# VH-VL binders against Counting factor-associated protein A (cfaA), part 23

Target 1, 212 residues: Counting factor-associated protein A (cfaA), of Dictyostelium discoideum (Social amoeba) (q54z64)
Amino acid sequence: QFISIQKYDFSGNCKNSSDSASSFEASSESAAICMQNDLLSGIVTNEGVCLIFNEVPTTFIISTKGDYIVRSIYDINDNNCQGGIIENKAIEIDECFVECADDYHGSTYLFSTETSLNYPSNTFMEISYNGECDGQWKTSFNYLQYYIVNKCNVAHEIETHTFSVGCNSTSSWVSEYAGEVCTVEPTVTTSYPIVDNCGDLDNSNFIDYCNI
Key: E = the ipSAE of ESMFold2; O = the ipSAE of OpenDDE; V2 = 0.75 times the mean of E and O plus 0.25 times the DockQ between their complexes.

## First folded at step 15 (VH-VL; framework fv_libivirumab)

Design h5 (from f4 with heavy chain S31R, light chain S32D; at its last look DockQ between E and O 0.39; V2 from the best seeds 0.00; counts 0 for: pae O 3.3 > 2, grease 19.2 > 18.9)
Fold by ESMFold2, look of step 15:
Structure h5 (fold): chain C 212 residues (1-212), chain A 124 residues (1-124), chain B 112 residues (1-112)
Amino acid sequence: as target 1 above (212 residues)
Amino acid sequence: QVQLVESGGGVVRPGRSLRLSCAASGFTFSRYGINWVRQAPGKGLEWVAIISYDGSNTDYRDSVKGRFTISRDDSKNTLYLQMNSLRTEDTAVYYCARGYSTIFALRYKGMDVWGLGTTVTVSS
Amino acid sequence: DIVMTQSPLSLSVTPGEPASISCRSSQSLLYDWGYNYLDWYLQKPGHSPQLLIYKGSNRASGVPDRFSGSGSGTEYTLKISRVEAEDVGVYYCMQALQTPYTFGQGTKLEIK
């Protein structure tokens, strides 16, 4: 099975359940909404893969009965999630929730599980895989990250700076905007080649592609 | 094998121009954005300019904007810094440094390859 | 511009003892999905800079595990668990969140 983590346009209200600086868990009583049209970006991962989530090394594992996801939190210097687990938290499957930064700011998430690898179309995507540097990512898949093309994202939970992602067969780009919405004219656009960064100095295997 | 080599430094009077070059080898130059970073004698590191992998995006620190121009020629695997209207404050060792080209945080790995630097001295 | 402030600016350390360098940014270096854009560089005497740590806590290739990075948001720390003679030089933090990229002032590490 795979774990899907989807990030949506912020919805809900954090007024009576604000996160503190020392809290990593969602603490909102607001009615969050995760509508398909509001999807911005996501991660699809195998169980037990070490990821940075909410600033700390984290693994996700589906519970033994499959009815929730266990988020295991590791020490900030444990970049491989090989040390002891500091904390476990249960995450409801298919329940839209908000992780609050303060009374009026947060991020909206949906965690789900799937028996097959699924990801949306109209995305710019990066896929991580292990083993031989041969481009056969499906046989040794770790995780993938994606951004929906031409959607307006808020860069930080408490910032009003925004960005959007685009791509074609050879390039991807990020357009940055000064205000709370992505206007017709970005302040800067930064372009990146679509590359297979494999066998490099880091020896990590990644494939970018534009899934249009 | 992976290398960046700067050249074109020298001693010049204020108000003159210099053109620095950075020759790349051992990697696919056209896939990377490249930075110029400088260091005045006895001082810390100071970022100067960046150019995107396809040359379409550039940015500069304010103190050199309008005087310095970063450019690249992918057919020669070479990055350039045209430095006009030089001031004594521009005296430094100039480094070129490779960055990773990706929007995904997991692939960003800093400025992982640096040249040995070329010295620019601007004096009366 | 994002201002990066290092502390201390100079360290004298007995070989085998730990060292700690802090770096504070004038604004958060967090980006979407909670990733940090803070790097650490070492410049040994007579050499060009070399990358030690990227994204707050990730060791660059070939960097020994006695080097570790931590912190988030606006406060970051580089630790050396056991200083060796080869670790002498000037350490810089740098933010890579937005241009102009900016460095801290540098921390000179010396052996006692």
Scores: ipSAE 0.336, ipTM 0.722, lowest interface PAE 3.2, mean pLDDT 82
Fold by OpenDDE, look of step 15:
Structure h5 (fold): chain C 212 residues (1-212), chain A 124 residues (1-124), chain B 112 residues (1-112)
Amino acid sequence: as target 1 above (212 residues)
Amino acid sequence: QVQLVESGGGVVRPGRSLRLSCAASGFTFSRYGINWVRQAPGKGLEWVAIISYDGSNTDYRDSVKGRFTISRDDSKNTLYLQMNSLRTEDTAVYYCARGYSTIFALRYKGMDVWGLGTTVTVSS
Amino acid sequence: DIVMTQSPLSLSVTPGEPASISCRSSQSLLYDWGYNYLDWYLQKPGHSPQLLIYKGSNRASGVPDRFSGSGSGTEYTLKISRVEAEDVGVYYCMQALQTPYTFGQGTKLEIK
């Protein structure tokens, strides 16, 4: 069973929040609300896998009933998630979840559980492995994360900083924009290789894919 | 052992040329962007140039554009900096430093590998 | 170009006491899922620069936990909880968001 985390385009749902997080009502409409926005990026992971989520090492575990996901946040320098837990948060499955940095900045997520590996097309993807990478990455990965290519992403804490991700068979790139929307010419584009980093670091083996 | 080793520094007169080399070992050279960073005597650090992993993209600070050329030979695990039309203000210790690998957070770890530097002196 | 401004430019600290260095960028360095592309480097006397902190708050390999980086957007801070003699040198912040990469002026840390 996989945990799927989808990030949707934020539209200012944090206004007048009493705390740093909010959720929509538990219903089919809640998921629909998220899907009314553009999908920007996502993560598919296994339970208990240590991954970087919003800047910090994080694990996700499904509740016994399967209706919650417990997010555990670790120290920012604990990339292996072996130290003490800084924070636990229960997140409803199949509901829109908004995490807010302030009244005007946040991120909208849809958490779900899946029995099969699903990821959208037109993505730049990185696959993470625990130990050796094998040719059967779909069955042996720790987590995969992806960007929808050519979508405008806004930094969750700074609304004036936007970027988009693209890729081809040999490289990926990030285009940064000066405005609040990715409608102008990018100020800078940085290119990166699409490589197989298997074997480079313990628990830090990666494979890139351009799924277009 | 991951390391970078610069060479090619020396004393030259203004208007002359010099070619610096940076030999890489201990890591997959072709997967990384590489930077040149210099430091004038008694001054701070100054980024000079960068070359992408495959050499397809290069960029320079404005003051060296048209005069300096960064290049790489992956078969030799070597980075180069061709410096033409040298000026007195180009006098500095020149470092090569390993840079970015990917946009994903786990792969970017700053300029985590630096050479010992090679000294370039431009004087009349 | 992104302008990096450090303060103070010099700092004299008694061993065992904390130190703090500020770095300001002319534009936000926040990027990609909230990571800030701000690095901290230390150049000890007579040595090459070495990476201390990358992406705002991550300690590089081998860096003691008495070093910490914080901040986001345009404001960043490097803190040393207990300064030691080996911490003497010049500290630089650098933005790695876009080229040209730009460094702060440097902060010289000395021991009283």
Scores: ipSAE 0.048, ipTM 0.621, lowest interface PAE 3.3, mean pLDDT 86
ESMFold2 (binder alone), look of step 15: mean pLDDT 92; pTM 0.950

Design h6 (from g4 with heavy chain F104W; at its last look DockQ between E and O 0.28; V2 from the best seeds 0.00; counts 0 for: pae O 9.1 > 2)
Fold by OpenDDE, look of step 15:
Structure h6 (fold): chain C 212 residues (1-212), chain A 124 residues (1-124), chain B 112 residues (1-112)
Amino acid sequence: as target 1 above (212 residues)
Amino acid sequence: QVQLVESGGGVVRPGRSLRLSCAASGFTFSSYGINWVRQAPGKGLEWVAIISYDGSNEDYRDSVKGRFTISRDDSKNTLYLQMNSLRTEDTAVYYCARGYSTIWALRYKGMDVWGLGTTVTVSS
Amino acid sequence: DIVMTQSPLSLSVTPGEPASISCRSSQSLLYSWGYNYLDWYLQKPGHSPQLLIYKGSNRASGVPDRFSGSGSGTEYTLKISRVEAEDVGVYYCMQARQTPYTFGQGTKLEIK
């Protein structure tokens, strides 16, 4: 069973809290609420897998009843998620929620569980391995991250930074914009090779894939 | 044991050539971009060049462009720096340093492995 | 090229006291996905440089927890909570956001 995390385009439904840790939950709203927005990116992972989520080492575990997911946040330097848990959060499955940095900036997520691996087309993907890369990533991956190509993303908890991701058979690239919307010319575009980076330390084996 | 070992340094006159080597061991060499960084006597660190994991891409500081060539032989786990038209200002200890650039944070962990350096002296 | 500026260029510290080094970049080192590509290196006398901090705030393997990196955008700080004799050397910040990679001038840390 996989955990699927989808990030949707934020519409500005945030409520500011004193410590910028506010969240807005679409109370009793269906997954359809999230799907009304454009899909921007996503993660497919297994339970207990340590991955970087919103810039922080994180694990996800499905509740016994399967009705929510427990997100555990670890120290920024604990890339293996072996130390103490900094914070736990219960996230309802198949419901939309917004995690907000302020009144105007946040991220809309849909968490779900899946029995089969699903990912959208027109994506740049990174497949992470826990140990050996065996070439059969669909059955042995640690987690996978994907970005919808050419979609405008707002960086989490960053007010003014937007970016888009593109790729082809040989390269991926990130275009960064100075504004809150990716409608102007990018200030910088950085290109990276499509790589098969296997044989490294634990949780550092990656395969890039341009699914165009 | 992860390590890099530089060699090939020496004393040469201006205008001459020198080829440095960097032998890698203890890790998957072909998976990493590798850098050359130099340090003139009594001065700070100065990045010189980088080569991509597969050798398909390379870049240099402006002051060495057209004179230096970075290359690699993955079959030998060895990095090279061909230095032509050497100048007195190229005098430095040359380090090779492991690095890898990507949009994915887990791939880049800084230049976490450095060699002991090899000394290049360019003097009349 | 991105210009890196460190301050101070020299620092004399009594053992056990804290130290702080600043690094400024001429342009932001933050990618939109949230990571700052700023590294801190230490070169001890007579030794090769060694990595202390990568991506702004991550300690490299084996680095004591008395070292910490912070900052974002164009302003960064390396802090040593309690300076020890073994911390003597020259500290460099380096941007790895784009080539050419560029280092700060270095900060020489000495013990009083």
Scores: ipSAE 0.008, ipTM 0.572, lowest interface PAE 9.1, mean pLDDT 85
Fold by ESMFold2, look of step 15:
Structure h6 (fold): chain C 212 residues (1-212), chain A 124 residues (1-124), chain B 112 residues (1-112)
Amino acid sequence: as target 1 above (212 residues)
Amino acid sequence: QVQLVESGGGVVRPGRSLRLSCAASGFTFSSYGINWVRQAPGKGLEWVAIISYDGSNEDYRDSVKGRFTISRDDSKNTLYLQMNSLRTEDTAVYYCARGYSTIWALRYKGMDVWGLGTTVTVSS
Amino acid sequence: DIVMTQSPLSLSVTPGEPASISCRSSQSLLYSWGYNYLDWYLQKPGHSPQLLIYKGSNRASGVPDRFSGSGSGTEYTLKISRVEAEDVGVYYCMQARQTPYTFGQGTKLEIK
């Protein structure tokens, strides 16, 4: 099985949280709405893969019964999740929730499990994989991270800067905006190549993919 | 194997022009953005400019905007910095350094390859 | 422009002892999905700068395990668990969150 982590437009209801332990605690799921049209970006990962989630090295595994996901948090310097686990958190499957930064800022998530590898259309994706640097990623897949094309994202949940992503068969681009809403006129737009086999000479395998 | 080599430095008078080159080898030059970073004598590092992999985007620090132009020729694996209207405060060692956009977390690994630098002295 | 402030600007360390360098930014260096865009560079005497740490805590290829980076948002730290003679030089933090990219003032590390 695979773990799908979907990030949605922030629902805006963090006032009832007693305390926010910055990026570690979430308790506002009753106010959260995960509408399909509000999907902004996501991660699809195998169990036990080390990745960065909320600023720290993290692994996710599915509980033995398959009824929740365990998030294991590692030391910030443990970039490969090789040290001891600092904290475990249980995450409800298929329950929309908000992880609050303060009364007015947070991130809205939906965690789910899937028996096959799925990802939305109209996305730009970065894919992590193992093995030879030849572009064959599905047999050695670790995780992927995607952005829905032409959707407005906040740069960080407490910042007022936003961005949107686009791509075609040869390039991706990011348009950045100074406000909380992606207006018609970006401050800057930057283009990047689509790397479809291997990006680094040290065999740190990844592939970019424009799924249009 | 992977390397960047700067050239074109020298001594020039204020108001004159100079063009720096940065020759790349051992990697796919056309897949990377490249930066220019400078260091005045006895001072710290100062970012100067960046150009995207396809040359479609470029940005500069404010003090060089309108005077410096970054460019690339992928057929020659070479980055350029055209420096016009040089001022005394442009005196520095100039380094080229490869890098990427920060939004693509898997691709971003800092400025991981630096040249040896070329010295520009602007004096009357 | 994002202003980067290092502390201390100079330090002398007995070989084998730890060292710690702080870096503060005028605004957050976090980006989407919580990635930090703070890098650390070392310039040894007579050499070009070299990357030590990228994205807050990732050690660059060939960098010894005694170097580590930590921090988030606006406050970052580079630690050397036991300083060796070859660690002498000037250490710079740099933000890559947005252009213009900016460096701290540098921290000169010397052996005493």
Scores: ipSAE 0.346, ipTM 0.738, lowest interface PAE 4.1, mean pLDDT 83
ESMFold2 (binder alone), look of step 15: mean pLDDT 93; pTM 0.957

## First folded at step 16 (VH-VL; framework fv_libivirumab)

Design j1 (from h4 with heavy chain A105P; at its last look DockQ between E and O 0.61; V2 from the best seeds 0.00; counts 0 for: pae E 2.1 > 2)
Fold by ESMFold2, look of step 16:
Structure j1 (fold): chain C 212 residues (1-212), chain A 124 residues (1-124), chain B 112 residues (1-112)
Amino acid sequence: as target 1 above (212 residues)
Amino acid sequence: QVQLVESGGGVVRPGRSLRLSCAASGFTFSSYGINWVRQAPGKGLEWVAIISYDGSNTDYRDSVKGRFTISRDDSKNTLYLQMNSLRTEDTAVYYCARGYSTIFPLRYKGMDVWGLGTTVTVSS
Amino acid sequence: DIVMTQSPLSLSVTPGEPASISCRSSQSLLYDWGYRYLDWYLQKPGHSPQLLIYKGSNRASGVPDRFSGSGSGTEYTLKISRVEAEDVGVYYCMQALQTPYTFGQGTKLEIK
């Protein structure tokens, strides 16, 4: 099985989280929604793979009964997740939730499990793997990260700077905007080659894929 | 094996022009963004300019914008910096450096290859 | 422009002892999904700069394990667990989040 982590347009209201003396990171049941049209980006990972989530080295595994996902948090210096676990958190499967930063800002996520590799259409993807590139990434990858093409993303959950991602068969690009929405005039657009075969970059441990 | 080599530095009077070259070898030049970074005598590092892998995107530090032009010729594996209207404060060692920032974390690995530098002296 | 402030600007270290260099940015260097866009470079005497750490904590090729990067947001640290004679030089942090890319002032490391 695979663990899917999807990030959506922020929804809901975090006001109650900022007032508590014993603070809690809560998603309001009436405020957290994960609509397919609101999907922005995501990660698909194998169990136990060390990756950066919320600024820290993290692993995810599926619970023994398959009822929830265990997020294990490691020291910020533990790039390979080889030290002791600092904290475990249980994540509800298929339950939309918000991690709040302040009353009106946060990140909206949905965690799920999948028996086969699945990712949305109209995405630009980067795939991490170990070892030498052999062109068969779907059976040997660590994790992949994707962005929905032409969706407006928030660059920082507290301070609103936005960007969008595009790609075609030869290139990907990022357009950045100085506002809450991606308007028709980005402040900068930066292009990158598609790394879609072995040897485009020396000692590459990743592959790009424009899934249009 | 992987290498960047700068050339074209020299001594020149204020107001004149100079063109720096950076020759690349041992890697696929057309797949990388390249920077110019300079260092005045006894001072710290200062980013000057960047050009994207396909030349479609360039940017410059404010103090050189309008005077310097970064360009690339992928058929020659060569990066250029055209420096017009030179000032004494442009006196520095100029390095070319491979790499550029991206939100795609697997692609960005810093400025991982640097040249040896070429010295530009602007004085009367 | 993002201002990068290093401290200390100079330090002298007995061989075999640890060293730490701090870097503060005028705004957060976090991007989407919490990735950190801060790099560390070393310029040895008479040499070109070389990459040590990229994206906060990733060691560049050939960099010994005694070098580590940490921090998040606006505060970052480079640590050397046991300083060796070959570590002499000037250390720079650089933000890689947006152009113009900006370096800290540099920290000169000397052996006592």
Scores: ipSAE 0.620, ipTM 0.835, lowest interface PAE 1.6, mean pLDDT 84
Fold by OpenDDE, look of step 18:
Structure j1 (fold): chain C 212 residues (1-212), chain A 124 residues (1-124), chain B 112 residues (1-112)
Amino acid sequence: as target 1 above (212 residues)
Amino acid sequence: QVQLVESGGGVVRPGRSLRLSCAASGFTFSSYGINWVRQAPGKGLEWVAIISYDGSNTDYRDSVKGRFTISRDDSKNTLYLQMNSLRTEDTAVYYCARGYSTIFPLRYKGMDVWGLGTTVTVSS
Amino acid sequence: DIVMTQSPLSLSVTPGEPASISCRSSQSLLYDWGYRYLDWYLQKPGHSPQLLIYKGSNRASGVPDRFSGSGSGTEYTLKISRVEAEDVGVYYCMQALQTPYTFGQGTKLEIK
């Protein structure tokens, strides 16, 4: 199985959180609540893959009964998640979690499990996989990250910098805006090539897809 | 092997022009953004300019805006830095450094390949 | 421009001992999903700079695991668990959040 982490647009506030600066708390017991907001981006990962989540080396594992996800937090210097676990946290599946930057800014996350790689349409996607550079990434899948195209993302929750991602069959681009919303003309748009081959690093291959 | 090789450095008087080149080999040049970074004698590193993979985007440090122009010729796997109206404070070793010219979270991997540098000396 | 401040500016370490270099930014380097746009570079004597760490904590290819990057917001640290003779040089932090990219002053690491 795979673990899916979806990031939704923030529509609440963090005044009621115990720690408005660094809290990661469940805000709703229903996935329907956060799903009412726009999906912005997401990660799909194998279990046990070492990721940086909220700046902390982290692995996610589905519980034996499949009723929750175990987040293992490692030392901040253990970027490979090879040392001891500092903390284990249980994450309820299909519940909304909020990460607060301040009283009025944050991010909403939804954790779920998937039996197959079902990523949303209209996405720019980067897939990480191990092994040979033969394009058969499904056999050695590590994780993928995606952005919903043409959605407005906040670069930093407490700053007035927003961006949107777009792509086509040959290129991707990021449009940056000098506001809290992506409703004005971009200040700059930067284009990038779609990478159809593996990365330059051994055992760390990457491939891009524009799923339009 | 992946490498970048700078050339074109020399000694020039203030107000003169100089064009640096950076020859790339061992990788798909047209797929990468490239930076110029300079280092004055006995000083630290200073970012100068960046160009996107297709040349559609460029940016410069303020002190060189209007004087320096970064460009690329993918058919020759070569990066350029046209330096006009040179000043004494432009004296430095100039490095070209490969990196995705983006703040896109999925793409940025640092400046992972550096040239050996070419020396530019501006003196009266 | 984002100002990067390193400390210390010089460091003398006995081989086998750990080393730590701090880098402070004038503003947060956090980006979407909590990515940290802070790189660490090493310039060995007589050589070009080389990438050590990118995006705060990712080791570049070929970089020994004795090097580690950490930090959040405006405070970042490069750690060397066991300093070796080959680690001598000047270390630079660099923010890549926005252009102009800006470097710290550099930290000169020497062996006692």
Scores: ipSAE 0.681, ipTM 0.891, lowest interface PAE 0.9, mean pLDDT 89
ESMFold2 (binder alone), look of step 16: mean pLDDT 91; pTM 0.948
OpenDDE, look of step 16: ipSAE 0.435; ipTM 0.837
ESMFold2, look of step 18: ipSAE 0.516; ipTM 0.802
ESMFold2 (binder alone), look of step 18: mean pLDDT 91; pTM 0.947

